VHH binders against tRNA(Ile)-lysidine synthase (tilS). Designs and how they scored, part 40

Target 1, 344 residues: tRNA(Ile)-lysidine synthase (tilS), of Thermosynechococcus vestitus (q8dih2)
Amino acid sequence: MWGIHHARLHTTLKTQQWLPLGSRILIALSGGQDSVCLTRLLLDLQPHWQWSLVAVHCDHRWRADSTANANFVQQLAQKWHLPCEVVSAPDLPKTEAAARSWRYQVFESVAKALDCTHVVTAHTQSDRAESLLLHLLRGTSPDGLATLLPSRSLGAIQLVRPLLGMTRAQTAAFCQAYGLPIWQDETNHNLEYRRNRLRLELIPYLQQHFNPNVEEALAQTAELLASDRAYFEAEVERLAPTVLREHPPALDRLRLREFPLALQRRLIQCFLRQHLKRGLNFRVIEAVRALMTTGNGSQTASLPGGQHLRVCGRWIELVRPMPPPPAPVPPDPGERSPPPSPLY
Key: E = the ipSAE of ESMFold2; O = the ipSAE of OpenDDE; V2 = 0.75 times the mean of E and O plus 0.25 times the DockQ between their complexes.

## First folded at step 18 (VHH; framework vhh_h_nbbcii10_fgla)

Design AA2 (from J3 with G110I S111T; at its last look DockQ between E and O 0.77; V2 from the best seeds 0.00; counts 0 for: pae E 3.0 > 2, framework grips)
Fold by ESMFold2, look of step 18:
Structure AA2 (fold): chain B 344 residues (1-344), chain A 132 residues (1-132)
Amino acid sequence: as target 1 above (344 residues)
Amino acid sequence: QVQLVESGGGLVQPGGSLRLSCAASGYESFTFSSYALGWFRQAPGQGLEAVAAISSSGGSTYYADSVKGRFTISRDNSKNTLYLQMNSLRAEDTAVYYCAAKYGSLDYSITPEWFAWEYDYWGQGTLVTVSS
């Protein structure tokens, strides 16, 4: 039955068109409360949107209960007449980053096999707030704080996060109100994990002592930064052909001077990302930016990989180290001629 | 876009009255009088129910059978505000009440349970509790 969360999600989808009419959608279904909430909402909206829905469950085999979790998800999908693919990891992932990378590879592979154009995950407003805090505490650029975009490309498909307008408390209440079964993961309460400590200790402390609406506030900040990032990415894409030269790699420093500081930095960053494999940070960007106003022949210090940038007239050019020459072939011993006649 | 904020909810005894307000605002080109407006409610354990709707001019109204004669929807386009006067309240009126807006005309070809499909902007909700 339709409630306020159906109406709000429907309105958002009409406005943003993240999941167009008739789309073939792959739902990431972990069995947790957020993914169960997402799946129920999409199933209830399906008749109005004419979507084709199929679920995928990624079994990391990280824990002894992973088979029980997969069985729970399969039984739930069967009850809901929702086709469901279960994919097990071939080996135990060593880190959360590796597990996340594997899940996204599975999403791409399964979506391609089933002709899905979109994949949806159940990331919430609470997740966005948590991610912003984790990135902020590590120190990052404004672009790095624009976490958990509502929609982004994932290879040939579009990854969509329809629940960014709902908190974890709201998805829990939704599941309770609609009597939805959920899978409880024991690690959700394990304080050895940084994200769990943030969720269970830091966020409640901030809510109680600083701002009861802190999750919404942080998520709004992430959204504002995401829109700024999108604007600058579009501007860089438009301007790059007039500023960046690929052959040989260079930046037009006279053209760069015409732009505001923010665009100068982003165009330089774009250039460096295309041509450096590692070592890109704020100090490198500023070192290159300083070359806009220096004399011909000025250069940066060596960057990781032995490269540097040098002013050549209008251009700031990328200079690569010269590879060592091959070892010389020794001359054969018979190439020595006798001395010339002494009567020359 | 359009922002809607409800107020006026609270605890009231059966037979009592409440007046709900919904203040509307928007960016440039926002014209409140171009929107049809409505009130919806969601009681515990129930779905979203259309309560009342009013045309952009205020000349046409709709009421759910359960509230006819007891509730009055109105709007003040000079204050960008929608109202719901609720009289003779009953325990069954207990719900969270939501203000909603739609650009242009209401589409009455849809059944009452699909009425929410026509609205594109929703308020946060205000709780009305009717109990002895």
Scores: ipSAE 0.404, ipTM 0.804, lowest interface PAE 3.0, mean pLDDT 86
Fold by OpenDDE, look of step 18:
Structure AA2 (fold): chain B 344 residues (1-344), chain A 132 residues (1-132)
Amino acid sequence: as target 1 above (344 residues)
Amino acid sequence: QVQLVESGGGLVQPGGSLRLSCAASGYESFTFSSYALGWFRQAPGQGLEAVAAISSSGGSTYYADSVKGRFTISRDNSKNTLYLQMNSLRAEDTAVYYCAAKYGSLDYSITPEWFAWEYDYWGQGTLVTVSS
C-alpha cells in the first residue's frame, strides 16, 4: 500500500537522482525503526526503479544482544527476500568515532565486493538536527554545522541518506502503520550518551518552551549551511592554484589580501591541510593571516611537526625543520676475523 | 525551496462543508502558474488516494469518482493558492489531505496512484475529520 511517504521519497529521488534507475544499492540495516522504514520504502519502490537491493548489518559486538539483533535483521531480510550480509567488528575502541569509522569502512568494502554503486543509510531529519546541535554545543565552524549531507562520496561509491526529509516520529508512525517489526535498542535510553540526552531531554525542552518545530528548523539550517559550504569549497578549489605555491610550499600574501576574510581563512586552511596532519585550529589560521601584513622575516610559532611559516617578500613560506643530522653511523664493528680453526 | 502549506482542515459533521487552501511559496523564480496542482488524501490504515487535480491554467480538472459532484478544485494563480471546496462530506472523507504540485501538464491516462509519482512538491497535510 502506497502512502504519502512513498510518494515523497519517490519525488525526492526523482528530482535529485540520488539512486538512479537500475542501480545496485547497499542498504545499511541496523534493525531499528529508521533503517527498517528505509528498507521497506526502498523495497516498495524497487519495481518502479528496478534497483538491485542488498542489505548489510554491522555488528559492533559491544552489546550483549548484538547477536540477537543480527539474527533479527537476517530474519527480516529473509522474509523480505532481501540478500543480507552481516559483518562483525573486530576489537574496536569503544568510541563512537571508532564505530562510525568502522561502519563506513564496512560499507565501502561490502559495496565493492557486491558491485554496489550506492550505499544508503537511514539518517533522519531528527538525526540531522541532533548532529547540528551537538556540534554547535561543542563549538565548531560553520562548515562543522553542515551535518549529514544528503549525498556524499565514500571512496568509489556514493553514500545517500534518503530519509533526511522524515522525522523520527514519522518513521515510527510508518513502521507502526505498516506493522513493521523493529529492534529496540536498550542503549537508546542511556543518558550517559550525549545524543540520548539531546533526544530525551534537551530537544523536548526546546520543543516545549522555544519552538515546537525546532528539529525542522535545525535541519533546515544544516541544509543551508551545507549549500554554503559547497560553494566555498568550490571557490577554494578554483582559487587555490592562484595563491598556493607547491614548490617550495608558500602562500601569496598579496593575492590573499584581496579576498574576503572568509576566503582568506579557507585558503589558508587549505594550504595548511596539505602540510599539517594535526593541530589545525582557529589560532593557527589567524597566526598565518597576521603574516599577511607583517614585515619580512616575520614568522609563526612552531606548528605541529616542528614547522613554521615565514614571510619572505610576497610569500608566506612553509619552513620545515631540518632533518636531524644523521646519527653518527656507529663505527662498523671491525670484522672479527673468525678465530683460527683449531688444527686438530 | 518551494513550500506548500495546507490549511482549512478540521472537524465537521456529516453533510457539512470545508474549504481547504494550499499556499505555495518559494524562490522568486518559482512560477506557480507553470505547475499543475492536485489534492491527495490518506486515511488511517489506507493508501494515498488522488482526490482532484487541476491544470496549470485551471482549464482542466480531474476528480476521483468518490468525490465527483461533491468536491471542487480551483486555483488562484495571482495568489499562488490552490483550493478544494468540499461539500456533502462523509465519514469516509476523513483523512489527511495533501497538496501537491507538478511542473507542466497533467497526464490523466495514469491511474491515481501512479499519478502521485509525477508530482514534484508535497505539502505537510491538513487533517479533515468527518464525524457526528
Scores: ipSAE 0.769, ipTM 0.927, lowest interface PAE 0.6, mean pLDDT 91
ESMFold2 (binder alone), look of step 18: mean pLDDT 82; pTM 0.852

Design AA3 (from J3 with Y108S G110M; at its last look DockQ between E and O 0.72; V2 from the best seeds 0.00; counts 0 for: pae E 3.1 > 2, framework grips)
Fold by OpenDDE, look of step 18:
Parts: C-alpha cells; sequence; structure tokens
Structure AA3 (fold): chain B 344 residues (1-344), chain A 132 residues (1-132)
C-alpha cells in the first residue's frame, strides 16, 4: 500500500537523485524501527526505480541478544526476498566511536564485494537533531554542528540517508500502520548513554516547555549549517593553492590577511591538517593567525610532533625538528683475520 | 526550501462543510504560478489517494470520482494559496489531507497513485474527521 511516506521519499529521491535508477544499493539493516522502515520503503519503491537491493547487518557482539537480533534480521530479509549479509565484529573497544568506525568499514567492504555503488542508512530527522544537540552541548565549531549529511562519500561508494526528512515518531507510526516487525533494543532505554538521555528526557522537555517542533528546528539548522560548510569547503579548496606552499610547506601571510576571518581560520586549518595528525585545535589556529601580523622570526610554541611555525618574510613556514644525528655507527668490529693455516 | 502548510482541518458532522487552505512559502525564487497543485488524502489503514488537482493557471481541474460534485479545488496565485472546498462531507472522507505542488503541467492520464509521484513538494497534512 502506497502512502504519504512513499510519496515523500520518492519525491526526495527524484529531486536529489541520491539513488539513481538501476543502482545496486546496500541497506544497513539493524532490525530496529528506522532501518525496517527504510527497508520497506525502498522495497516498495524498487519496482519503479529498478534497484538491486541487498541488506547488511552488523553484529557488534556487545549485547547478549546480538545473535537473536541477527537471526531476526535474516528472517525478515528472507521473508522480503532480500539478500542479507551478516557481519560479526571482532574484538572491538567498547566505544561508540569504535563501533561506528567498524560499521562504516563493513559497509564499504561489503558494498565493494557486492558491487554496490550506494549504501543507505536509516538516520532520521530525530537522529540529526540529537546529534546536533550532543555536539552543541560538548562544544564544537559550526562545522561540527552540520551533522548527518544526506549524502557523503565513503571511499568509492556513496552513503545516503534517505530518512533524514522523517521523524522517529513517523517511522514508528509507519511500522505500526504496515504491521512491520521491529527488534526492540533494550539498550535504548539505558540513561547511561548520553544519546538516550537526550532522546528520553531532554528533547521531550524541550518539546514541552520551549518548542514542540524542536526536532525539526534543530534538523533544519543542521541542514543550513551543512550548506554553509559545503560552501566554505569549496572556497578553501579553491583558495588553498593560492596561499599554501607545498615545498617547503608554508602559508602566505600577506594573502591570508586579505581573507575574511572565517576563511583565514579554515585555510590555516587546511594547512595544518596536511602536516599535523593530531592536536589541531582552536588555540593552535589562533596562534598561527597571530603570526600574520608579527615580526620576522616570530614562531609558535612547539606543536604535536615537535614542529612549529615561524615567520620568514611573507611566509609562515613549517619547521620540522631535525632528525637526531644518526647514532654513531659503532666501529665495525675489525674482521678478525682468520688464524694462519697451520703449515702441515 | 519551499514549504506547504495546510490548514482548515478539524471535526465536522456528516453533511457538513470544511474549507482547507494550503499556503506556500519559501526563501527561494519559488514561483507559485508555475506549479500545478493537488490535494491528496490518506485514511487510517489506507493508501494515499488523489483528491483533486489544479493546473498552474487554474484553468484545468481534476477530481477523484469519490469527491466529484462535492469538492472544489481553487487557487489564488496572488496569495500563494491553494484551497479545497469540501461540501457534503461523509465519514469516508475522514483522512489526513495533504497539499502537493508539481512544477509545470498536470498529467491527468495517470492513475491517482502514480500521479502523486510527479509532485515535487508535500505539506505536513491536516486532519479532517467526519463523525457524528
Amino acid sequence: as target 1 above (344 residues)
Amino acid sequence: QVQLVESGGGLVQPGGSLRLSCAASGYESFTFSSYALGWFRQAPGQGLEAVAAISSSGGSTYYADSVKGRFTISRDNSKNTLYLQMNSLRAEDTAVYYCAAKYGSLDSSMSPEWFAWEYDYWGQGTLVTVSS
């Protein structure tokens, strides 16, 4: 039965062309409400779009019911005539970050193996709002608030989030209306997780006392910020060659001064990211910015890796620590002359 | 982004009348007069149904057989607003009513379900309940 959510998704897909006609698409299927909703919608739209659909389930093995969840997903996929791969995690650190990283690696790997060009996840508008709020509360740049892009590259494949325009309440209603089976994750009620606290306590409080449409408002803000981010990224890409020198690595401080503050920071960040693997923060960026107006020979404090930036005329140069002189090669123990052959 | 906002829904008795409105707004150079507009509805447990459609100029209209003679679709391009006058309402008219916009012309040759696929924008819907 074709409903409003089918129509909306179809319209979105038609407009954005995120999932081209005839594409082979990998669906991240957790068994939860949102992923089941997404899967059903895509299956229903499949005749029109002529997609080849396959599902992948990531079993993190963290939960006692993980095997049961995997079985549930397999059964559901079978029922829907949807090929499904189940991938079990190795011993992973029990962090959300590690789990996320692993999942995306699995998506990329499985997509490649199955010749999928696209991977779809069931992130919702609610997820986007939650993520934005989490990032805001921890403190972040505007770019950090541009959470959950509708589409992004994942290696050679495209990751798409088709449900970003749908709330969790809507996905729930959809599943109920269509009688879809859902795996209930007991951990979703654990308030020890910050995300769950946001979902179960803070967001409802905001809805009740401040804005009943807070989720939509936050998601829209995230969208706008994403657009701004994209613009700045494009500008940085365009401008970077004009202010960044590669050999030797340096920044043109005279040109940098001509740019708006936002671009200065981003260009500096771009430069530093090329040379610093860790430790890039606001303080470091500002330290580099300060060098734009300081005298010749001025330098930053030591950066991670023992590097620092120094003013040399027009340029802010990256100075790398000199490798310690090679340890004196111990003198080759003199070739012990073979004992003289006894003259028998 | 173009937004369609429906209003006018509510509870009405059988035989009663309601007038729905759909206001279009957006920051972009959205030309309301360039869009065909339509009303759709979805009842609980049922699929999306096309109710009525109107061309960009307002010169052509389409009605589902179920509402023909009872409902009237109209538009005011100067106000960026779509209307649906619903008369002689019946219990079976109970549904969430959605406003939709399609760039260009109407293709009335398509089935109501497929017709919905041509639309570019959708409203959030307004609930109409017809009950005694």
Scores: ipSAE 0.792, ipTM 0.934, lowest interface PAE 0.6, mean pLDDT 91
Fold by ESMFold2, look of step 18:
Structure AA3 (fold): chain B 344 residues (1-344), chain A 132 residues (1-132)
Amino acid sequence: as target 1 above (344 residues)
Amino acid sequence: QVQLVESGGGLVQPGGSLRLSCAASGYESFTFSSYALGWFRQAPGQGLEAVAAISSSGGSTYYADSVKGRFTISRDNSKNTLYLQMNSLRAEDTAVYYCAAKYGSLDSSMSPEWFAWEYDYWGQGTLVTVSS
């Protein structure tokens, strides 16, 4: 039975085409209220979109009740005639970041095995607002504030977050109104975790004293920053072949001078990401940018890995450590090899 | 892009009346008179129910059987506003009421079973409570 959230999601999917007609979709189903809400919505919309739906449950084994959680999810999927794959972690991840990375690897692997083109997760508008606040409090670039994109690549598949238009309160109300069983996680109320304090204390305070619609406002800010990021990424992709040289790796500093500061930084960042393993930060980007207006032979300090950047006429060239010299060969009388030349 | 904002909800006694409004706006080339409009409602534990619809010109109207003779849909294209006059209210009319818009005309006579997926824009809703 269609409600207002079906109608709104349907309209969004028509205009954005995040989950095209006939797509083969892998649903991340944890058993929590948001994932159950997402799954029910997609099942109800399925006849109008002709999707093939399959679920995956990732059992990371952090909790003693993880087997009961997986059983709950499998019973729910069976009741809904939804194929469901359960994947257990081989080793317990020690951090939330490691657990998230493992889950995303599972999504790629299962999607490949089942020929799915899309994976969906149940991140909500509330999650987006919380993530923006967490990143803002840490201090980050505008790109770092563009959290929880509605759609992005995950290897060969597309990751989609269809619930970014719904708050956590709305997914809860949806599950209650439709009598949907959900798996309760008691750690959701533990205030020792920073995200839980933000969710249970800061957001309600902001809603009561500043803006009752603060979750929507913050999520809209994240969306605006995401569209700005997408614009700049497209511009960098278009401009990079005219500024970056591959052999030897270099930046065209005369060409760089033609661009505004924002593009200069992003083009330099693009170049450095291609050629540095570590040590990329704002200070390095600015050190390279300073070389745009210096004389020949000017260079940065050494970077981790022994690399640096040096002005060679029009170019800012990446200078790598010289390869070790070959072991000396005993000279034949009258035979002498020149020393190896550096590569530039 | 079209934005729809409902107003006029509230608490009413059975047999009373209430008038809902839906203000429509859009960026630049928005033309309210190009849209067919409708009212939908969702009661607790129920699905979305079509209540009434009106053509872009206002010349054709539709009503669900449950509200026929009691509710009147109208529009004022000069004010970009859709209305629902609700008379003789009953407890079963308690719901959140949403206005909705569809670009173009109503191509066929309205069916009482006209489906919500035909509409492209939705308001945030206004609560109507009918209680004694």
Scores: ipSAE 0.391, ipTM 0.794, lowest interface PAE 3.1, mean pLDDT 85
ESMFold2 (binder alone), look of step 18: mean pLDDT 81; pTM 0.843

Design AA4 (at its last look DockQ between E and O 0.61; V2 from the best seeds 0.00; counts 0 for: pae E 3.0 > 2, framework grips)
Fold by OpenDDE, look of step 18:
Structure AA4 (fold): chain B 344 residues (1-344), chain A 133 residues (1-133)
Amino acid sequence: as target 1 above (344 residues)
Amino acid sequence: QVQLVESGGGLVQPGGSLRLSCAASGYESFTFSSYALGWFRQAPGQGLEAVAAISSSGGSTYYADSVKGRFTISRDNSKNTLYLQMNSLRAEDTAVYYCAAKYGSLDYSGSPAEWFAWEYDYWGQGTLVTVSS
């Protein structure tokens, strides 16, 4: 039975063309309400779009009920005639970051193995709002607030988030209305997780006392920031060759001065990212910016890796530490002549 | 982003009347008069149903058989607003009513119930109409 959410998703997909007709699509299916909702919607739309659908379940093996969850997902997939792959994690650091990284690796790998061109995840508007809020609270750049893009590249495949227009409440209502079974994750109530605190305490407080539509408002803000980010990224890509020298690595400080502050920072960041693996922060960027107006020979403090930037006329040059002199080659221990064979 | 906002829903007795409104807002480049518009409804436990549609100029209107003679769809392009006059309301009219917009002309090829939903580009959040004694 087609409902408003089917219609909305169809319209969105038609407009955005995120999931082309006849595409082979990998669905990240966790068993939770959002992923179940997404899966059902895509299955219902499948005849129209002629997709080839396959599901993948990532078992992190962190929870005691992880096996049961995997079985649940397999049974559900079977019931829906949906091919399903289950991938179990190796010993991973018990961090959200590690888990996330692994999942995306699995998505890419499985998609490739199954000739999928697209992977879909069930991130919702609520997730987008939560992510934005988390990033905001920890402190971030505007780009860092552009959370959960509707679509992005994941290697050679396209990652799509079709439910960003739906709230968690809507996905819950959908599952209930259609009688869909969902796996309940007990960890969702653990307040030790910051995300859960946002969901269970902070967001409800904001809804009650500040804005009942705070989730939508935050998600919209994230969308706007994403569009701005995309614009700036394109500009940086366009302008970088005009101000960045590769050999030797340097910035044209005269040209850089002509750009707005936002572009200056982004171009400097672009340059530094090419040469610094770690330690890029606001202070470093500002230190480099300061070199645009300083005298010849001025330099930054030592950057991670022992590098620094120095003003050389028109250029801000990256100075690399001289490789330590080769350790003196220990004198070749003289070929100990084999002891003369005893003439027996 | 184009937004459609429905209003006018509420509780009404059988035989009563309601007038729904849908206000369109968005980018300055959004030309309301270029869009065909429609009303849809979804009752609890039921699917999405097409109720009425109106062409971009307002010259053509279409109605579901269930509402024909009772409901009137209209639009005011100068106000970027769509209307649904609902008369002689019945208990079976209880639903969330959604406003939708389609760029260009109405294409009536295909099944009536699914036909309208597939063609629309924008959807409102809906307004609840409850017909009860």
Scores: ipSAE 0.764, ipTM 0.923, lowest interface PAE 0.6, mean pLDDT 91
Fold by ESMFold2, look of step 18:
Structure AA4 (fold): chain B 344 residues (1-344), chain A 133 residues (1-133)
Amino acid sequence: as target 1 above (344 residues)
Amino acid sequence: QVQLVESGGGLVQPGGSLRLSCAASGYESFTFSSYALGWFRQAPGQGLEAVAAISSSGGSTYYADSVKGRFTISRDNSKNTLYLQMNSLRAEDTAVYYCAAKYGSLDYSGSPAEWFAWEYDYWGQGTLVTVSS
């Protein structure tokens, strides 16, 4: 049955075109509250959008009940006449980063096999607020606070997060009102995890004592930062050919001086990302920026990988380490003296 | 972009009355009189129900059978405002009421678009009406 969340999602999809008419969509279905809500919403909207829908469940194999979770998801998909693929993890390091990286590999692989153009995940407005807070508490750049974009490229497919307009409380109410079965994960209440403490302790405190709509406020801040990031990325793309030189890698420091500080930093960052394998941070960007005003021959300290940057006239050039010398070659046997020429 | 904001909800005894308002606004090219408008409601555990609709000129109105004779939809194009006068309220009228707008005319062609939520382009935040007891 069509409710207000169907109507609002439908309107958003009409205006934003994140999931165009007739799209082939891979749904990330964990069995949790948000993913079940997302799946039900898309199934209910499907007749109006003529989507092809298929689900994928990623089984990390980290918990004793992971097979039961996968069975739950498969039975739910069967009930809903939704094709569902289950993919089990290899031996993964038990970190969130490794799990996320593996899941996104699975999304790309399964989408390619099934010719899907889009993958959808059930990230909510609450997730966006939580991610912003986690990144803020860790200390990060404004770009790092622009979390959980509504739509972005993931290899050859588009990753879409249709539920960024709904809170976790709203997805819970949706599942309850529609009688939807959900898989309840016991670890959701474990306060040893920082995200769970934030969700169960900090955000309720902020709602009670500061702003009842704090999740929306934080998510809107993330969206504003995302639009600012998109603007700067477009400007850097436009300006980079006029400031960055590829052969040899260099920055035009005279041209760079003409731009505001924010663009100076972002153009330097763009250059360094192209040429450094690791170790890019704010201090490195500032060290390079300082070379805009120093004398010819000035340089940075050695960067990770043994590289540094040096002023050469109008250019700040990347200087790479020399390869180690080859092992000594044994001396050649000497040439024998030629025999005397026969005279006769 | 059109923004719709409902007001006037609240707690009412059975048999009482309420008047809901929906204020519309938009960017500089927004023309309220170009939109057909409707009221929808969602009771706990129920889907959206179409309540009433009004043409862009205000000349044609439509009502769900459950509210006919008790509710009156109207619009004031000079104030960019849609109204729903609700009289003789019943417990069954308890719901969150939503204002919705559709560009163009109210066109009945065997299945009027104003009764299908997917045909409306803009939605308000909702206002709660509770009819106690």
Scores: ipSAE 0.411, ipTM 0.799, lowest interface PAE 3.0, mean pLDDT 86
ESMFold2 (binder alone), look of step 18: mean pLDDT 81; pTM 0.840

Design AA5 (at its last look DockQ between E and O 0.78; V2 from the best seeds 0.00; counts 0 for: pae E 3.6 > 2)
Fold by ESMFold2, look of step 18:
Structure AA5 (fold): chain B 344 residues (1-344), chain A 133 residues (1-133)
Amino acid sequence: as target 1 above (344 residues)
Amino acid sequence: QVQLVESGGGLVQPGGSLRLSCAASGYESFTFSSYALGWFRQAPGQGLEAVAAISSSGGSTYYADSVKGRFTISRDNSKNTLYLQMNSLRAEDTAVYYCAAKYGSLDYSLSPAEWFAWEYDYWGQGTLVTVSS
């Protein structure tokens, strides 16, 4: 039966086109209330949108009841005439982060095998608020606070989060009103996990004592930061060919001076990410930015990996450490030794 | 961003009357008179039901059979407000009532009443009407 949440989701999908007409969609179905709600909504909308729907359940074997969970999901999918793939982890994940990384690898792999163009997960407005708080408490940059994008690439497919307009309370009420079976995960109440403490203790405290609409307020902040990040990413993409040189890697410091501080930093960050390992920090970006106004031959200290940047005229050039000498050339063509291992 | 805000809900006795309002606002270039409008309701455990609709000019109206003769939809384009006058209320009218807006015209013949909601672009947050004896 078509309710207000069907109408709202349908309107959002018409406007945003996250899941175009006729798409082949892989649904991440954990069996929890949010994923069951998402799956039911998409099944109910399917005839109008002409989607091909298939579910995937990731059994990470972290809990003793993981087989029972997978059986629940398979039985639910069968009842709903929804094709469902169950993928079990080859080894127990060491951390929740490792389990999450494995799930996303499975999504990409299964979507490719089944020719799906989109994968959907059931992240909610409540999840977005929680993620913003977790990142803020760690002291993250504004880009790091733009969590849980509604749509982003995942390899060759698009990852979409259609439920960012619904709270966890609303998905619970939806499942109750429609009589949907839900797998209750007992670890959701384990306060040893930081996200669970935030969800069960901090957010209710904020709702009671500061702002009853705090989840919406925090999710709106994350959305505003996401739109700002998208604007800057588009500007950097547009400007990078005029500022960045690939061969040899360098920045045009005279051109950089023409831009506002925010773009200077983001263009430098873009350059460094293309040529250095991830893990750049504010200190490194500012050290490179200082070279915009220094004399020829000025350089940064060594960066992670032993590289540094040096001024050469209008350019700030990336200087890499000399590689070790190659192994001696092997004798005659029919006999060859392996190349030496890189030092880095 | 277009915002629709309902008001006027509450508790009423069977046979009583209630008038719902839906105030529309938006950013620059929002023109209320360019929108067709409607009232929908959802009772607990039930699907969304179209109650009444009105064209952008106000010249054409639609009513669900269950409310004909008892409910009147109207709009005041000078105040950016949609109304629903609800008379002779019954227990079956208990629901959350939502106003909705669609740019342009509606094709009432295209879809079943449940599919009628598929045409709307903006939705209010709802106002509760309880009819109890």
Scores: ipSAE 0.328, ipTM 0.774, lowest interface PAE 3.6, mean pLDDT 85
Fold by OpenDDE, look of step 18:
Structure AA5 (fold): chain B 344 residues (1-344), chain A 133 residues (1-133)
Amino acid sequence: as target 1 above (344 residues)
Amino acid sequence: QVQLVESGGGLVQPGGSLRLSCAASGYESFTFSSYALGWFRQAPGQGLEAVAAISSSGGSTYYADSVKGRFTISRDNSKNTLYLQMNSLRAEDTAVYYCAAKYGSLDYSLSPAEWFAWEYDYWGQGTLVTVSS
């Protein structure tokens, strides 16, 4: 039965064209309320959009009930005539970051294998708000607050989050209203997880004492920040060729000085990311910025990897560590002359 | 982004009246008068139902059979506001009422149900109307 959430999603999809007509779409299906909600909505819209839908379930193997969850998802998919792949995790570090990384790898690989052009996840407005808060509380750049973009590239595929305009409460209500089975994750109540603490304690507190619409407000803020980020990224892309030299690698410090501070930092960051695999931080960026006004020969401290930046006239040049002198070639063990054959 | 905000919902007795309003806001470039507007409702456990629609100019109005003669849709383009006057309310009118907007004209080649469900570009958050003794 067509409801308001169907209509809203359809309208959003129509307007944004995130999931084109006839697309093959991989659905991340965890069995939880959000993913079940998303899956049902997409299935209901499928006749109109002519999508080819397939589901993938990522089994992290962290929980004792992970197998049962996988089975639940498979049964649900079968019931809905939805092809479903289950992928079990290898031995992963028990961190959220590792799990996330693995999931996205799985999404990309499975999508490729199944010729899907799109992957959809069931991130909600609530998730967006939570993520923003988490990032804010740990300290981050404005870009770091632009959490959970509606759409982004994942390798050759497009990752889409169709439910970002829907709250977790709404997804719950949807599942209930339509009698959808959901897998209840017992870990969702564990306050040891920061995310759960936000969900169960902090956000309700904020809703009660500060802003009943805090989730929406935070999600909207995230959206605005995402727009700003996109603008800056585009500007950096546009301007990078004008200030970055590739051979040898260098920055045009005179040109950089003409840009606003925010853009200077971003361009420097862009440059450093091309050459530094690790260790890029605020201090390093500021060290490079300081070189914009220093005299010739001024240089940064050693950067990760043994590199440093040095002022050479107009340019801030990347100086690579000299390759260690070739290890002394061990003297060729002299051809031990075979012992003379005993003359018998 | 264009926002539609409904108001005027509440508890009313059978036979009573309510007037719903939908205020549209957005970019300065947003031209309210260029949008066809509609009211929808969703009752608990039921699907989304088209209630009424009005053309961009306000010259044409459409009503579901269930509300004909009782409900009146109108708009004030100078105020960027859509209205739904509901008279002779019945228990079966209990629902969340949603305002929706579509740029231009509606596709009249579609069935009323399809027409209303698929063509709108913006949706409000809804306002609850409860008709109960």
Scores: ipSAE 0.736, ipTM 0.917, lowest interface PAE 0.7, mean pLDDT 91
ESMFold2 (binder alone), look of step 18: mean pLDDT 81; pTM 0.839

